# Designs tried in a protein design chat: VHH binders against Actin patches distal protein 1 (APD1). Part 2

Target 1, 316 residues: Actin patches distal protein 1 (APD1), of Saccharomyces cerevisiae (p38281)
Amino acid sequence: MAFLNIFKQKRGDEASQLSAKGREEISQSIKICKSDDAANEHSCSGDCKTEIEEGEQAFAKLKIEHETPLLNSSKTPKIHFVVPTSQIDWQHDACLEDPKSVQYKISQWCDKNSAKFSNVGTGKTLNCAVSSLPKDIMDIDVMRGTKNNVLILPYFIWLNDLRSDDVEATLDGLVPDLLDENISREKLLETRPNVAVARERAFVFICSHTTRDKRCGITAPYLKKVFDSKLQEHGLYRDNSDYRAEGVKIAFVNHVGGHKFAANVQIYLRNPNTLIWLGRVTPTIVPSIVEHLIVPEEPTLPFPEKVRCIKKYQSW

## First folded at step 1 (VHH)

Design b2 (framework vhh_nb_b201)
Fold by ESMFold2-Fast, scan of step 1:
Structure b2 (fold): chain B 316 residues (1-316), chain A 121 residues (1-121)
Amino acid sequence: as target 1 above (316 residues)
Amino acid sequence: QVQLQESGGGLVQAGGSLRLSCAASGFTFSRYAMGWYRQAPGKEREFVATIYSGGSTYYADSVKGRFTISRDNAKNTVYLQMNSLKPEDTAVYYCAKGKYYWSGYTPFDYWGQGTQVTVSS
């Protein structure tokens, strides 16, 4: 119980780090919950309460940096490629493990083309990440890493059956159309049978890259348990084999930078199309995040002091 | 016109087996992923299994080791062999056509009318 009180005190100190200007910047992308909100006192029932208590005890043993203001400590992507690996940890440079892999070829393509797209589209970077999202374990090329399905955010599309040898030609054709605000989703998909809509209402990515930092590896599973339990209460939880529309998928991702601000959580909402990247996420605040940010049709943001970056993308 | 017609459902005792069939027409069957979904009373429709154009398969955790999906491209038919059936497998089972023809996360764009499976204890 003493550990829970320590985290409550640190959270109060962090709230004072967000400037009025910072609050206004965040408000341009999402409505902030009222300061008199009782979100910090929100309780969950049964197993969820136990999971929070266990998680807070685990977090209390870790040294997490609480003094640095978080806003603008990361950058929003123009495109975020997320490659399924079915793994929860990766080698130090996850996308560079295997030069013949799809993620290696995407990472190389992003590096090669960053300057070409610097003044095009919304956001600042072209990012390739790997995730614990499931890969087709029965496909030998997928298991070898030379073929995969790639989630493309913030566009909420799947680029299916992408072969590593075809990455350059495929992305050279797809990405300019994707960043062109005059091309609708329907038009983009019209001649691309290998592109499908991702029908989830949200993706939640938790950094679990233990090889880069043990705090990420230790904290991520505890956060996922609380997210899973709270989403199950709302009927939004989807396991790795559940493809029903309008649910939420929680997955682990490789190193995102700023591991000293564990836990790092990236939340992509489909409508309105928004990335909320949070640092210093603890089990205690997860229920409030689910209830205020993920579940409502009009999202509101609790704990704006935990925002590392935020971007409301154009509707697509 | 795409048509999917399920058959093979019925009443079976716990521990028993059933084989569901889905006859497909109106598209080039061999090119598309095919799947099975189910919906129990008062619950949302849930994924059961998929088989890709190349023959690879993927299963929901609740049915792994008990159910087997297969296809016969010459007969334009997809099958679901259900073994070791449990009362919680009771649902209407729907055949689904993938919107696309490759392996992976395929959205399904057509469903059949469904076939009832009832497992008694």
Scores: ipSAE 0.000, ipTM 0.122, lowest interface PAE 17.1, mean pLDDT 82

Design b3 (framework vhh_nb_b201)
Fold by ESMFold2-Fast, scan of step 1:
Structure b3 (fold): chain B 316 residues (1-316), chain A 121 residues (1-121)
Amino acid sequence: as target 1 above (316 residues)
Amino acid sequence: QVQLQESGGGLVQAGGSLRLSCAASGFTVSSNYMGWYRQAPGKEREFVATISSGGSTYYADSVKGRFTISRDNAKNTVYLQMNSLKPEDTAVYYCARVKYSGSWYRAFDYWGQGTQVTVSS
């Protein structure tokens, strides 16, 4: 009972931080759940319930900032490059640790070109992130970091076999076409044999960058366990060796900013093409997120007070 | 030992058809993501078609409607049926076991030795 009472109190306090105008802004991108539908705290049974309890105990020991309203505490990307590393933690400046790496070259390209694209396309930033998504350790250039496959969101495409020396020329050609609403996916891929569609239903990124902030490293594994269990119940779970389409990939990502609002979770839905970036995500709310936002063909948002930013992109 | 062995390549006239076979040993094709890739002289190896463990197929735009990937689980073999062949389809065709999800090519455990396909005008 004590646990349930604490959760209800915290949720009530956070809900009061979201203004009517903020709720209206969110509703332009996604339908918000009725509060009664979203308030199922215990849609897990048996072991899943135990994992939630263990996670909540771990979260309770952390100094998480609860007083600042979350909406607009982050910016939606125009393009989010996600580089597989097979790692769950990285050095302090993750994309900058190896100047020969694909992620280093992409990060430098994003910094150089941010002003050029400020008035083009949907979203605010050009971001390069590293992730725990698997890299091909059988390929020596991939192992060395000088070649990789790069996930490009929100476009749900893979830029395959990208070499670090080719990053500038490749992105100089690709990015203007991606941001041009008059260029279809079919037209974009016509001359680009190394670009392939990502057929995942959704990507879920949890910040785990322990070297940047210990709260990220502590929270991320507990959230992943609950996400994995709920996705398995729905047949949507995909491990690193599972290539079936229409599933959900859960991965860890490097520092996303605002680690004081741990846990940070970025959810990309392919259809409708939407980024939902959440802060203060706890194990207790993960089942509701999976059931209402990820599993349904028509997604709804259960905890709008936890949105840091949200953007509905053009369907591709 | 894991092996992939391609066969069925050869010389064919433009507009013709060929069926490539990829015989796998040391693992089961029905439990793995399998693909066909090709490499023309002086070019990088490019994606042609894939088939997932669940049977979903994906094709390069240049071959959609002309090529069909399939498998025979009893024979542990993957096929590529190539129709309406063009001179630009001329390449060495490779069979591969795909390792990573979300990237339908360039992420592999094993490759075959390749089979030459030559399309004359």
Scores: ipSAE 0.000, ipTM 0.131, lowest interface PAE 17.8, mean pLDDT 81

Design b4 (framework vhh_nb_b201)
Fold by ESMFold2-Fast, scan of step 1:
Formats: structure tokens, C-alpha cells, sequence
Structure b4 (fold): chain B 316 residues (1-316), chain A 121 residues (1-121)
């Protein structure tokens, strides 16, 4: 029971940091849960309760910043490129580790072209991240890093067989079409045989970048265990070998900024197409996030005080 | 109008080889990912191999090094070259076509009728 009391106290303290204006801003993208619904005792079977207890013990030893209001401490992407590496940790500058890699070329392309798209489409940034999503270990160019399948969010598409030498030409053509509100998904895919729809209900990315900050490395595995257990209760869990549609993929991601607000969790929902980026996520609140945000056909947001940024994108 | 037609199955002795073909019509073949799946009597359908629109391939652990998937977009055909066949490879082999990411044994957009492969001891 002690961690539930701590949860209630911290929830109350953090809730006081969210202004009426901030709540209104969040409400433009998603309906907020009633505080009673969000604050209700978590419901998990067996292992989930043990995992929460173990995780809370690990979190209690960490210095996490609790004083700064979180809303607008990060920016929503226009495009978020997520590159599979099958790794859970990376070098300090993850995308810059190998200049021959697909992620290096995408990162360079994003930096070069951010100003060009500053007033186009929804969101503020072009971002390249690496993830623990599986890469094709049977393809020698993929193993070398010079070829990969790249997840493009919030569009829920895969850009398959992208070679590092082809990144600039491919993105120069694809990105303007992605940001054009008048081009449908079907029209985009019609002329692009290497682009395919990602059929997951949601992607959940947890910052695990230990080399960048130990709090990320310590917190991320505990959160993933609770997410996995709770998603299994709903039949939505998908491991790296499970390719069934309409499930949820949990993956680790490199440094997202604001490591002092560990744990950082980015949740992309396909319908309605929404990014919810959370800070100060603890094992105790994960069941509520799954139950209210991920499982329902009409998602509702628990703990709006934990939102770093949020954006509802165009239907896709 | 959409058709996937497998051919090339048959009876072969252990250690032998077979080449399966799947001829596609009624859709834009070059924009689809193609896969091979198999189903042995009394068992569920399992993944064997896939080839993406760009030519990248992925194989089940049980067939790595023995089977090779390839495609010919000009002929709208996908192939499965099966070498070093084992009795445990005995199954009906199906080809499938889809446009979405992932190796989904039951979620591909189109399925063929299947072709029987029997490997004798």
C-alpha cells in the first residue's frame, strides 16, 4: 500500500503544476479522464503487481526532477523517423555513431531540411531516433547498417529497403508528399512500392539510453515489464516475432531530451492519430495509461500533468 | 480477378530439391510483399520466407541456408528454391501477397490455393 499513497501524493503535487490554460491546450487533442478514474487503484493480475513493487523500489533510489511543469518541455514532430537496431542502448550520439548508416543519413537530412518545412504540415520538428525494434538480421547490408526498414510516425508507414546512399533522394521526394494535407495515404503508396502501412494499434517508446543517462537505463526495463504484463491481459501484447495487426509494440528508444524527467514515454496512437509524450512515468501509473489511453476505442488521458507535449494529427 | 497460382510441388526424396513458383495476376505485383507459408497435416500454418518489394528477404530459422526466395516483377512471379529437403518440410505450401509491414501468416491480402510438397525418408 505505501507506493499507492506515494502515487496519490505525487499525483496531487504534479496536478497543481498544470494550469487551466494547459489543461485546455491538452483538451484540444484528447479528452482528459476524471481524476477519480485516473487515481483509482491499479488493476493487474499476479506478476504485474510484483513488477510494480520491484520497479517502485528501483525508482525510489533515483533523483528525478519533480518541480518543473512538464507541458511544452518538448516539441511534437512533423515526422519522427524510427530506425530499428535491435539494441537497447547506443553510443552517446546514437544516430551519429556510424556515418555510413541509414540513421546517420536520415539525421543529416533532417538537420539540413528542418527550415524548409518549418511552416508546412502539423508539428514542429523533423526527428530521427534509433530503437530496439528488430532489424532484419538475415540481410548483410542491414547488419552493416547501410540498409534498413524505417518506421515513419505519425503516418504509421514503413519505408522498406532504404539504403543509406539513397536517403537524400528518397526523402526529398517522400517528405513533401507526406506533409501535403491533400495527398491521401492511398495516393502516396500508389507510386511507392517500398512504402507499406504499419497496422499496429499503437507504438510505445520508452527512453532506455543508459550511455546518455543512467536513469533512462534503470527505469525503462521496469516500465516495459509492467506495460508487457498489462497488454498481455488485453491480448494486445506483441513481441519481436509477433506480426499480427491491431496489437501494441513496446520498444526502447534513444535519448529524447529531458532525462531529468525520467521516465520518458512516447505513445503513438493510430486511431485517432495522436502522439502523447509523457515524463515522470512510474510503474504505478502504467496500468492506468494502458486501460484509459491504449485499450479504449475512444482514448482518454490519465495524468495530464505528466504530458510533455501532445498532438492530434490529421486522419490517415 | 485477383489470382495467385502456385506450381512446382511434388514428391522428392530427402536431400533433394524443388523450385516452387507463384504466378500473380489482377493487382500491381511490384508494390506487394510476397511470402511463402506452409501447413502440415494437423498443424497450424507457419511462416517460411518473405521478399519485400525492394528485394530484401527474411527466412524462418528452420529453413535458413536451405531455401531461397526470389521474385521477377516483369513476370509477376515469386519463387521458392528449396534445397536439402527433409521429411519435416512435408506440407502444403502457400504464397501470399500484401502491402503492409510484417510477416503475418493469416493477414496477407491475397492467398494462393497451395501446392503439395512431400519429402520421403
Amino acid sequence: as target 1 above (316 residues)
Amino acid sequence: QVQLQESGGGLVQAGGSLRLSCAASGFTFSSYWMGWYRQAPGKEREFVATIYSGGSTYYADSVKGRFTISRDNAKNTVYLQMNSLKPEDTAVYYCAAHKTYGFRSYEYDYWGQGTQVTVSS
Scores: ipSAE 0.000, ipTM 0.165, lowest interface PAE 13.2, mean pLDDT 82

Design b5 (framework vhh_nb_b201)
Fold by ESMFold2-Fast, scan of step 1:
Structure b5 (fold): chain B 316 residues (1-316), chain A 124 residues (1-124)
Amino acid sequence: as target 1 above (316 residues)
Amino acid sequence: QVQLQESGGGLVQAGGSLRLSCAASGFTFSKYAMGWYRQAPGKEREFVATISSGGSTYYADSVKGRFTISRDNAKNTVYLQMNSLKPEDTAVYYCARGYYFGSKSYYNYGMDVWGQGTQVTVSS
């Protein structure tokens, strides 16, 4: 009860930070929930209720920045490379730990080519992230870091069996085609045997990079527990070994910037193809996010005041 | 329509060899991981081997070193070369198509199309 009263007070203050113009901007990408619908406490039975209460207690001890308006506090990616590491924390510069790794080579490629693609495609940045998504422990080159499967968002494709030595040549060919609105998905895939469709309904990335900021490390596990429980209720939960289509993968991701706005959550929806990047996500609002944004075939956005950036992409 | 058709099964003496083929049609074969599974009478269907779209291979411990999975994208065919066959290898062998979503997606999950199977019988 005390946490619900604190939540209501904070929500009133945060809602005042989102201008009418900001709401209109968000509405161009996604339909916003009616305030009554979003404000309703979704039933959370058994363990889920305990998980929310425990999470809120942990969050109450953290210094989270509540003063700054969130909208446009982050940049929408043009391409977001997500590299599986099976890790939930990384060294300070996660992609730079090993110069022979696939993620190192992708990160260097992104830095080298960002200016070249500045005026092409939808979104602003070329980004390489590492994630807790599982890497293949049975493949010796994957274990050495010199080969991996790379998730490419917002395109919902896997670039499979990518070797670190081949990164530059592969991305030099693939990325211009990805950003070319005149090249269909079918045409992109027909000549590329190592490119496959990612059939997940959504990916949810929670920043867990403890080495960069302890608030990320503390908040991420609590949010994941509530997401997992709610997705299990809907039959959409997928663990690290479950690759059945049309489910939701929750994974931890390295530093996304704006750790003062913890928790940071990036939600990629496949249809309609949309990134919703949220700040100040708390255990209490996770059920509403799942019920309104992830589960419905026609998603609606609760808590628009928590949007850091939002982008509707071409459907793939 | 998407179809997988197995061939090459039969009766063989212990220590012998067989090569199974799986002809795929109705989809862009090169985009998919392919796998072989087997089922003996009264047992669960078990994993045998998979090959990714890029050529990475994975084997069940029971067949590693004896079986080799390969693919020919030009012929839309996946193969299973079975050497040093044992009576315990007796089963119906199924070809399967999988979406390769990163690590081991085709090992336990992600197989969405199955062939009708081909019988392999290894006599002692």
Scores: ipSAE 0.000, ipTM 0.281, lowest interface PAE 11.5, mean pLDDT 82

Design b6 (framework vhh_nb_b201)
Fold by ESMFold2-Fast, scan of step 1:
Formats: sequence, structure tokens, C-alpha cells
Structure b6 (fold): chain B 316 residues (1-316), chain A 124 residues (1-124)
Amino acid sequence: as target 1 above (316 residues)
Amino acid sequence: QVQLQESGGGLVQAGGSLRLSCAASGFTFSSYAMGWYRQAPGKEREFVATITSGGSTYYADSVKGRFTISRDNAKNTVYLQMNSLKPEDTAVYYCAAPRGYSYGWLKPYYFDYWGQGTQVTVSS
């Protein structure tokens, strides 16, 4: 009960930070849940309840910024490159650690080309991130970082076998086609045998970049445990070696900015194609997020006051 | 560098049992899902069973209740225990490991690492 009382008080304070205009802005991308339905309807039992209680105890020791309104405290990406590393923590500048790596070359390409694409497509930024998604450690070039498979969101495609030396030529050809609303997925893939569709229902990225901020490292594992347990209840959980379609992948991601709003969670839904980027995510609200946002065929948003940015993208 | 080698195939009578083994080398086996596929003459490869790195198992409807997939991470080996064999189980059986997150394990063309296959023949 004590954690529910603390949660309700903090939620009441945060809810008052979301303006009517902000609520309307969010409603353009996704239907918002009724507050009572979101807050109290979906509770964990058994082990999941214990995981929430343990997580809340860990969160209570952290200094998290609760005063600033979250909406528009981050920018929606036009393209989010997500590079598997099998790691849950990275050096301070994760993509810049090794100049020979695929992620270094992608990061440099994003910086070089951001202005070129500023007025094209949906969203504002070209981002390169690293993740705990598993890399092919059997491939010596992948182990060295000079070759990888790269997840491209919000397009839900994999760019497979990308070599660091080929990044510039490959992205120079691929990215204009991705941002062209007149080019269908089928047409894009006709000449690109190394591009494959990602068949996941959703990707959930939790910032775990301990080297940038210890709050991220402390919070991320507790959130993942609750997400994993709730997704298992719905048959949607996929471990790192389970590639079945229509499931949900939970992964850790490097620094996303706004670490003072820990925990940061980025949720990409495939249908409808939507990014929901949340701040101040706690173990207590994870069941409601899974039940209302991830599981239903028609997603609805609990806790709109926790949205840092949101964008509904064009369907392929 | 990566090698998958099947063994344990052979000729058995209907209702009999066989245990297939797949020895893996050149990688950290425990980090990967492992699968079994089969191919009958003139047919495409079809899914039989898979086991994830976490130990979850999944089976084709045609083999559920009869086949059991298991793994021994200390020996870098995946097994397929085949019970109550039927003539329609006659095929070359292939061990496979999926390469990363890009592909679904239910389709043969999603796997980069394949063994050479082992023949299973079930006589009526």
C-alpha cells in the first residue's frame, strides 16, 4: 500500500504538469486512457509483485527530477539506427569508442547529413544508438566491430552485414529512399537483398548507460524484470535468441539525454507505426504500459504526463 | 570457423526411436538458439523444433508430443529425441543456428549456419 500511495501522489503532481494543449498534441498520435483505468486496473501478482516492490525500493533512493514538464523535452527521430553490441553499458561516448566500428561510421554519417534531411520526412533527428541486442559473436568482423546488422527504426527493417567501410555509400543510397513517401517497402527491398523486415510487434529500449549516469544503470534492470514478467503472461516475451515474429524485444540502450528524468523508455510500435518516448518510468507503472500500450491491437496511452515526445509515422 | 555436425541418423522401423546430435564448434554455443529442420526429397526444408538460449522449446505441429529438443551447453551439443517415428518423418535432418536478430527461426532461409545433414529413413 505505501508504494501505491506514493505513486498516486507523484502521479497527481505530474499529471498537473501536462497542459490541455499538450494532451491534445499527444492525442493526434495516440488515444489516451482514462486515468482510473490506467493507474489501478492492472496489478502484478506473485513474483511480479515482489519485483515491483524491490524496484520501488531501489528507485526511492535515487534523486529524480520531478518538477519539469516532460512533453517536448526530447526530439522524435526521422531515423534511429540501433546497433547491437551485446553490452549493457558503454564508454561515455558510446558510438565514438572505436573509429573503425560500424556505429562510429553511422554516427559520423548522421552528423554530416543532418542538415541535408532537416526538411524531409517525419521527425527531427538522425540518431545512432548502441544496444544490448546481441551481435553475431561468431563472425570475427562483427566481434571486431567492423561489420554488423543494424536495426533501422521507425521503419522496422534490418540492414544486414553492413561493413564499416561501406556505411557512407550504403546510407547515401538507402536513406533518401527511406524518407521518400512515394517509395513503398516492396520497391525499397527489390534491389537490397541485405535488407530484411523486422517482424517484432514492438521494441522497448530502456536507457542503461551507467557510465553516463548511474540512475540509468540502477533503474534499467528493475524495469526490464517487470516488462519481461508481464510480456511472458501474454506470450509476447522473446529472449535474445528467440526470433519468432509478432513478439516484443526489450533491450538496453545507450544515453538518450535527459537522464535526470530516469527511467527513460523508448517504445516503438510497428502497427500503428509509433514512437512513445517516456520519462520517469517506475516499476509500478510498467504493468499498465504493457496492458494498454503494447498488448492491444489498438494501443492506448496510460500516463500521458510521462511522454517526453511522441510521433506517429507513416505506414510502409 | 563456425561448424555444425549432425550424427545419429539411420534406418528405423515405424514406431521406433532415434536420437540426433549436433556438435557445434567455433562459437559460444550457449548464447544461441539452435534448431532442427528437415527436407524430404523434392520438398523445401521445413521447421521441426527449436530451443532458445534460455531453454524455451517450440515444435512443428506434426512432431509435437513425439519429438523432444534439448541442449548440453557444456558439450556444445543440441539433441533431437525422435519417438514414435512415422514413414512421413523420412528426411534429411539439418541442425541450424540463426544469425542474430534479423530473421525468424521458423523459416529455413533465415539461418546462416547449417550442418551438412543426417539421413533419417523410417520404413513402413
Scores: ipSAE 0.000, ipTM 0.322, lowest interface PAE 10.6, mean pLDDT 83

Design b7 (framework vhh_nb_b201)
Fold by ESMFold2-Fast, scan of step 1:
Structure b7 (fold): chain B 316 residues (1-316), chain A 121 residues (1-121)
Amino acid sequence: as target 1 above (316 residues)
Amino acid sequence: QVQLQESGGGLVQAGGSLRLSCAASGFTFSDYYMGWYRQAPGKEREFVATIYSGGSTYYADSVKGRFTISRDNAKNTVYLQMNSLKPEDTAVYYCARDLYEWGDSYYFDYWGQGTQVTVSS
């Protein structure tokens, strides 16, 4: 029956794709949940249950790639710049739409400078993304794209009032200090009045870039509804008018690579400072992600077989 | 498993032309942004040109109007046509793949071994 075993392996489920070595690698960054805890499908009721059912119906119509093991199918950045646009979709090359924009200038700066900060053999590790995070619609320069506030992860800081013409000089000064493990956040902020701490417990980014791939656009809104509902249950949901610290912001982001593994979700935890990048996220597993990974003071990871990459960064 | 192999480098006189090729394997070539970088003696690696998955191109100011990047998805190959070569173009030229599939920026994670281009005065 060797031929039958080979045939069965071609249908391998996600859990069987994660090796013991892969599980060990993940455990170096975060504790993994017991399977019984992770599989709690009944942690959602009422409106949340309806949202999951509607989302699963939408997901069932999509062709998602299930054969490729996810671990190491992406790479963690040293720095991830996230630019607010208030948009949920962007043109094919989102950061390159407007050469005068802040995100264009950051993307160009990353290209020019990535080699200086890459480890030998790892390539470029600086990333610029756009997001549905809110921009100040009352500021004409912000509306034109030539000025913005930029979220810098994994450092959980906002670089405020950054003008496109100032990007090179500002990042030339800031980034070496960010990457210097001997420079504390307090020292960074001493001479930088436009740098502020991001006080969120976590950021959750869902790829919604419909123009790049329809699967991202279809899946992202359904996942956000379930995330929003579960965060509201725990008092962690923050809308654009809510300035309270220690909440969680869910936002859409442009293409992150690997749209065939939709839905793609990037979770940044502030303490411990960790990026968990998940693929093949479905509405059914969102409640478990919120309850085990986001809500607890000591996070644990459900569904480690869905990890594309993970990194625990230095405390900030 | 991802492999990039450059070819077509050599010695050429100022004002001459060379066409570099980069043969790619181990990934779905048509889905990735591809680029060329160069490293001159005693200098850091610098950007030369990129071509998007959809065929759009972008060039460094120093080569704009002289170099043309192109791709052949059927052959999994990216090309750099270099015209009006100058001694300052002397460098090892590297082929690179974008960090992410269908990327929205020029982040490259895989590089070829490089091909030497020498322009005599």
Scores: ipSAE 0.000, ipTM 0.196, lowest interface PAE 11.5, mean pLDDT 80

Design b8 (framework vhh_nb_b201)
Fold by ESMFold2-Fast, scan of step 1:
Structure b8 (fold): chain B 316 residues (1-316), chain A 122 residues (1-122)
Amino acid sequence: as target 1 above (316 residues)
Amino acid sequence: QVQLQESGGGLVQAGGSLRLSCAASGFTFDDYAMGWYRQAPGKEREFVATISSGGSTYYADSVKGRFTISRDNAKNTVYLQMNSLKPEDTAVYYCAAEYYDFWSGYYEYDYWGQGTQVTVSS
C-alpha cells in the first residue's frame, strides 16, 4: 500500500521534530514507550484492518500540516466541562447558539470567573465544550437545553440535573472546592447529591466540528471506527446505552483549535489522572494508542511527537 | 481587530543579515504559537521557523544554523534573525499566529501578516 508507506515516512519525519527537552517534558507526566515498542507499527486484523485502510484513503485526500512541532501548540485546562448534546456537529459557536442552554450559561460563567482562578501569567483555564455524549431525550427540559448532566474533567465526576438558571450558584459553590487540593472527593460529594463519580477508565474525544473545518468532520468518523473496533477486542468498548464501569467512552467534541493538525484527540485517563492531547492522529496509529496508553494499568505513550499538550493532574 | 505587522525586510547582499519583527495585537499573544513562512514568485508558500507558546523552536532544514526565531511576550513580538543570507532566501516573509487553545464553541483562526519583502543580491 503506497499511502501506508507515505504515512510511515511522514511519521518518521514527525519523530525528528521532538527535541530531547520535549521528551523530558513529556516524561514528567507519562512514561514514553521504550524505543523498540515506539518504533513498532501495530496493525489490526479483520474488520479493524479494513477500517484502517478506508480511513487512510480518506486522510490521504486531506491537506494536513506536518512541519510544525506539536508540543505546547495547545494548553491543558484546570477544568473542562463537557456537555452532552447527542449531536456530532454544531453551529459555528456551539456554546453560544442558545442563551437559555446549560452550555451557554457554563461558557458565560467560565469567561466571568477564569481570572479569579488563575495565577499571574496563567491566562484562562476553564473550558466548556459540547459533545456527542447522550442526553436524556425523555426529559423535556433536557431536550430543550435548559437542563443537563455535565461531565467535569479531569475530576471524572458528573454534575447531574443542572438547570441553566442554577449554573452560576452551583458552580460558584462547586468550583472553588474542586480546585482546593485539601478537599477530598469524599468530602466534596458528601453534601452534593447531584454529583456522582464517572466510573469510565478513560474518555476519548475526537474533534468532529464539520461546520468549523471539514477535515474534522471527515477524519473523526474514520478514527472512531478504529477506536471502537480495537476497544471491542479488549472488552472496553461502551456504546451510548452502556454505563458499566471501567470501560472507555469515545465521543465527538466541538472545536478544540489547531484543525490543521487533524485529527485532534483528547484522551483523559482516570488513573493516573492524565490528559494526553494528540494531533495528527491517523487510523494507523490508533491500535498502538489503545494497546499502550489506554489498556494497561500503567500507561505508556507511543508517538510522543504527536503530543500537543499533556498534564498529569493530582489524583482525586 | 487582530493584526500582525511585519517589519525589517529589505535589500541585502549575500552573506549579510536582517532581523524581521512581527508586532501582534488584538489577541492573547502568550497563548499562540508564532511562525514565519516565505513565498518566492511562482513557488508555494514554505515553512521557515516556528516558536511555541512554551518557547520550543523548530526550523526548516534550509535555514537551520543561519536563522533564529525568538519571542518577547511582554512586547507581543516575534523575531526572525537571518544570518548568512543567500540569493535563494529572496521571498516575501509572512508572520503567522495559530490559536490552538481557544475552545468552548469559539472560532479557531490562523492569523497572517501582510508580508515583508526580503531581497538578497549576489
Scores: ipSAE 0.000, ipTM 0.185, lowest interface PAE 11.1, mean pLDDT 81

Design b9 (framework vhh_nb_b201)
Fold by ESMFold2-Fast, scan of step 1:
Structure b9 (fold): chain B 316 residues (1-316), chain A 121 residues (1-121)
Amino acid sequence: as target 1 above (316 residues)
Amino acid sequence: QVQLQESGGGLVQAGGSLRLSCAASGFTFSSYEMGWYRQAPGKEREFVATIYSGGDTYYADSVKGRFTISRDNAKNTVYLQMNSLKPEDTAVYYCARGDYYDSSGYFLDYWGQGTQVTVSS
C-alpha cells in the first residue's frame, strides 16, 4: 500500500462526486474557479506554513466521512440569527441552556414562525446560532444573558440592546419587513434606532461545538489560525476590539449539523450578498478560499465539490 | 415521531462484556449518523462512538480497541459491543441521532432515555 496514492485517490474521489448539474446549480450563485486557478498553491508567511502543517497532522488523526456527496446536505437559511456569547463551546443544546436568555427566546420564535414564512423570501430556514463573537462584559444584563446585540444574516445588520422579554414583539415587527423585497434598508432603519448596519466585508463561522462532537473542537482552532494569518496578510483581519469597516470577522459557532463532514465553515459575503457553506474544509485549502472567495471584489469559488449549500441573496 | 430506545445495560464485573442496542423509529434510519454517548455521575455527557450512514466508525480514545459500534439498517438498530470493561466505564449510556440536513442542527437531534452500565471492580 502507498500512502500518497491513497491520499491522491481520496481527493480525486471527492471532486468526482460533484455532478455537471450540481456545478450548474452552484453557478447560479457564484462563478466557479478554473481547475488550474484552484489548484495553485498560494504562498503563506512562515507562520502560516507551519500552522497548515500542524493542522494537517491533527486532521490526519481524525476519521472524516468522504463518501457522501456534499451538495444539498444542508439548507440555506432565510434568516440566520447569530448571538454573541464570548464562548468557544456550549452545552449540547446551546440555545436551550437558559430559558431566560435572548438565544432561547429567538430559537423558540424561529420554531413557532417557520411555517408562517415558508413561502416568503430567499432561503429555507429560520435559524438561531450562538457564537464566540464578543458580548459586552460591562453590562450586567448582557452578562446574565437577558440582553444582547444580535447579528442578523444575510442582512448584515445588528439588532442592538435586544432584551429576552422583548424578542417576540421585536421579531414579529422586524422579520416581515426584512423578508419584504419592497422595503429598502433605508426605510427599515429610519424607524428602528436599535438596528445598525454590520460593516464587515464578510463573516466566517467555523463549527467548534466540542460538547456535540470532538472533531469540531479539534478542527476549528487549526482552521482559524490559518484564516487569521491569511487575513492579516491582506489587512482584513479584525480582532474583538477592532471595529474598522470592510474587514473580516472569524468566529466559532455551535453545532450546524453534519459533524461527519468536519470541518464545517459558513462564509457570508456582504457584496454580492452570498452564503457559501462548506464541508470537509482542511488547513491546506484555506489560503485558496481567502484569495479567491473572500479578498476579491468579484468572488470566485474554489473546490465547488466541498459546497454543502450556497445561496445568493438580494442586495439592499 | 422520532424515537430512540436503548437496551442491554446492566451490572458486569471488570473484564466482562455487554452489548447495548438502540432501536430507532420514525425516520429513515439508513440516512443518519448514529452515536453513543455516556454520562458518569457528576460529569458532563461525553462522546463514545459514532457510525456514519456509509458505515464508517469513529471512537473516543478511551474506548478504542475495546468497544465496537455497528448498525443493522434492516432492523433500524445501532449497537455498541463493549469488551474488556473497566470500572471507569460505569455510566448511563445514551443513543443519539446526528442531523445533517438542517442548518440549526441541534433541534432535530434526538436522544434516547439512557441505559445504566455498572462495572464492578
Scores: ipSAE 0.000, ipTM 0.144, lowest interface PAE 15.0, mean pLDDT 81

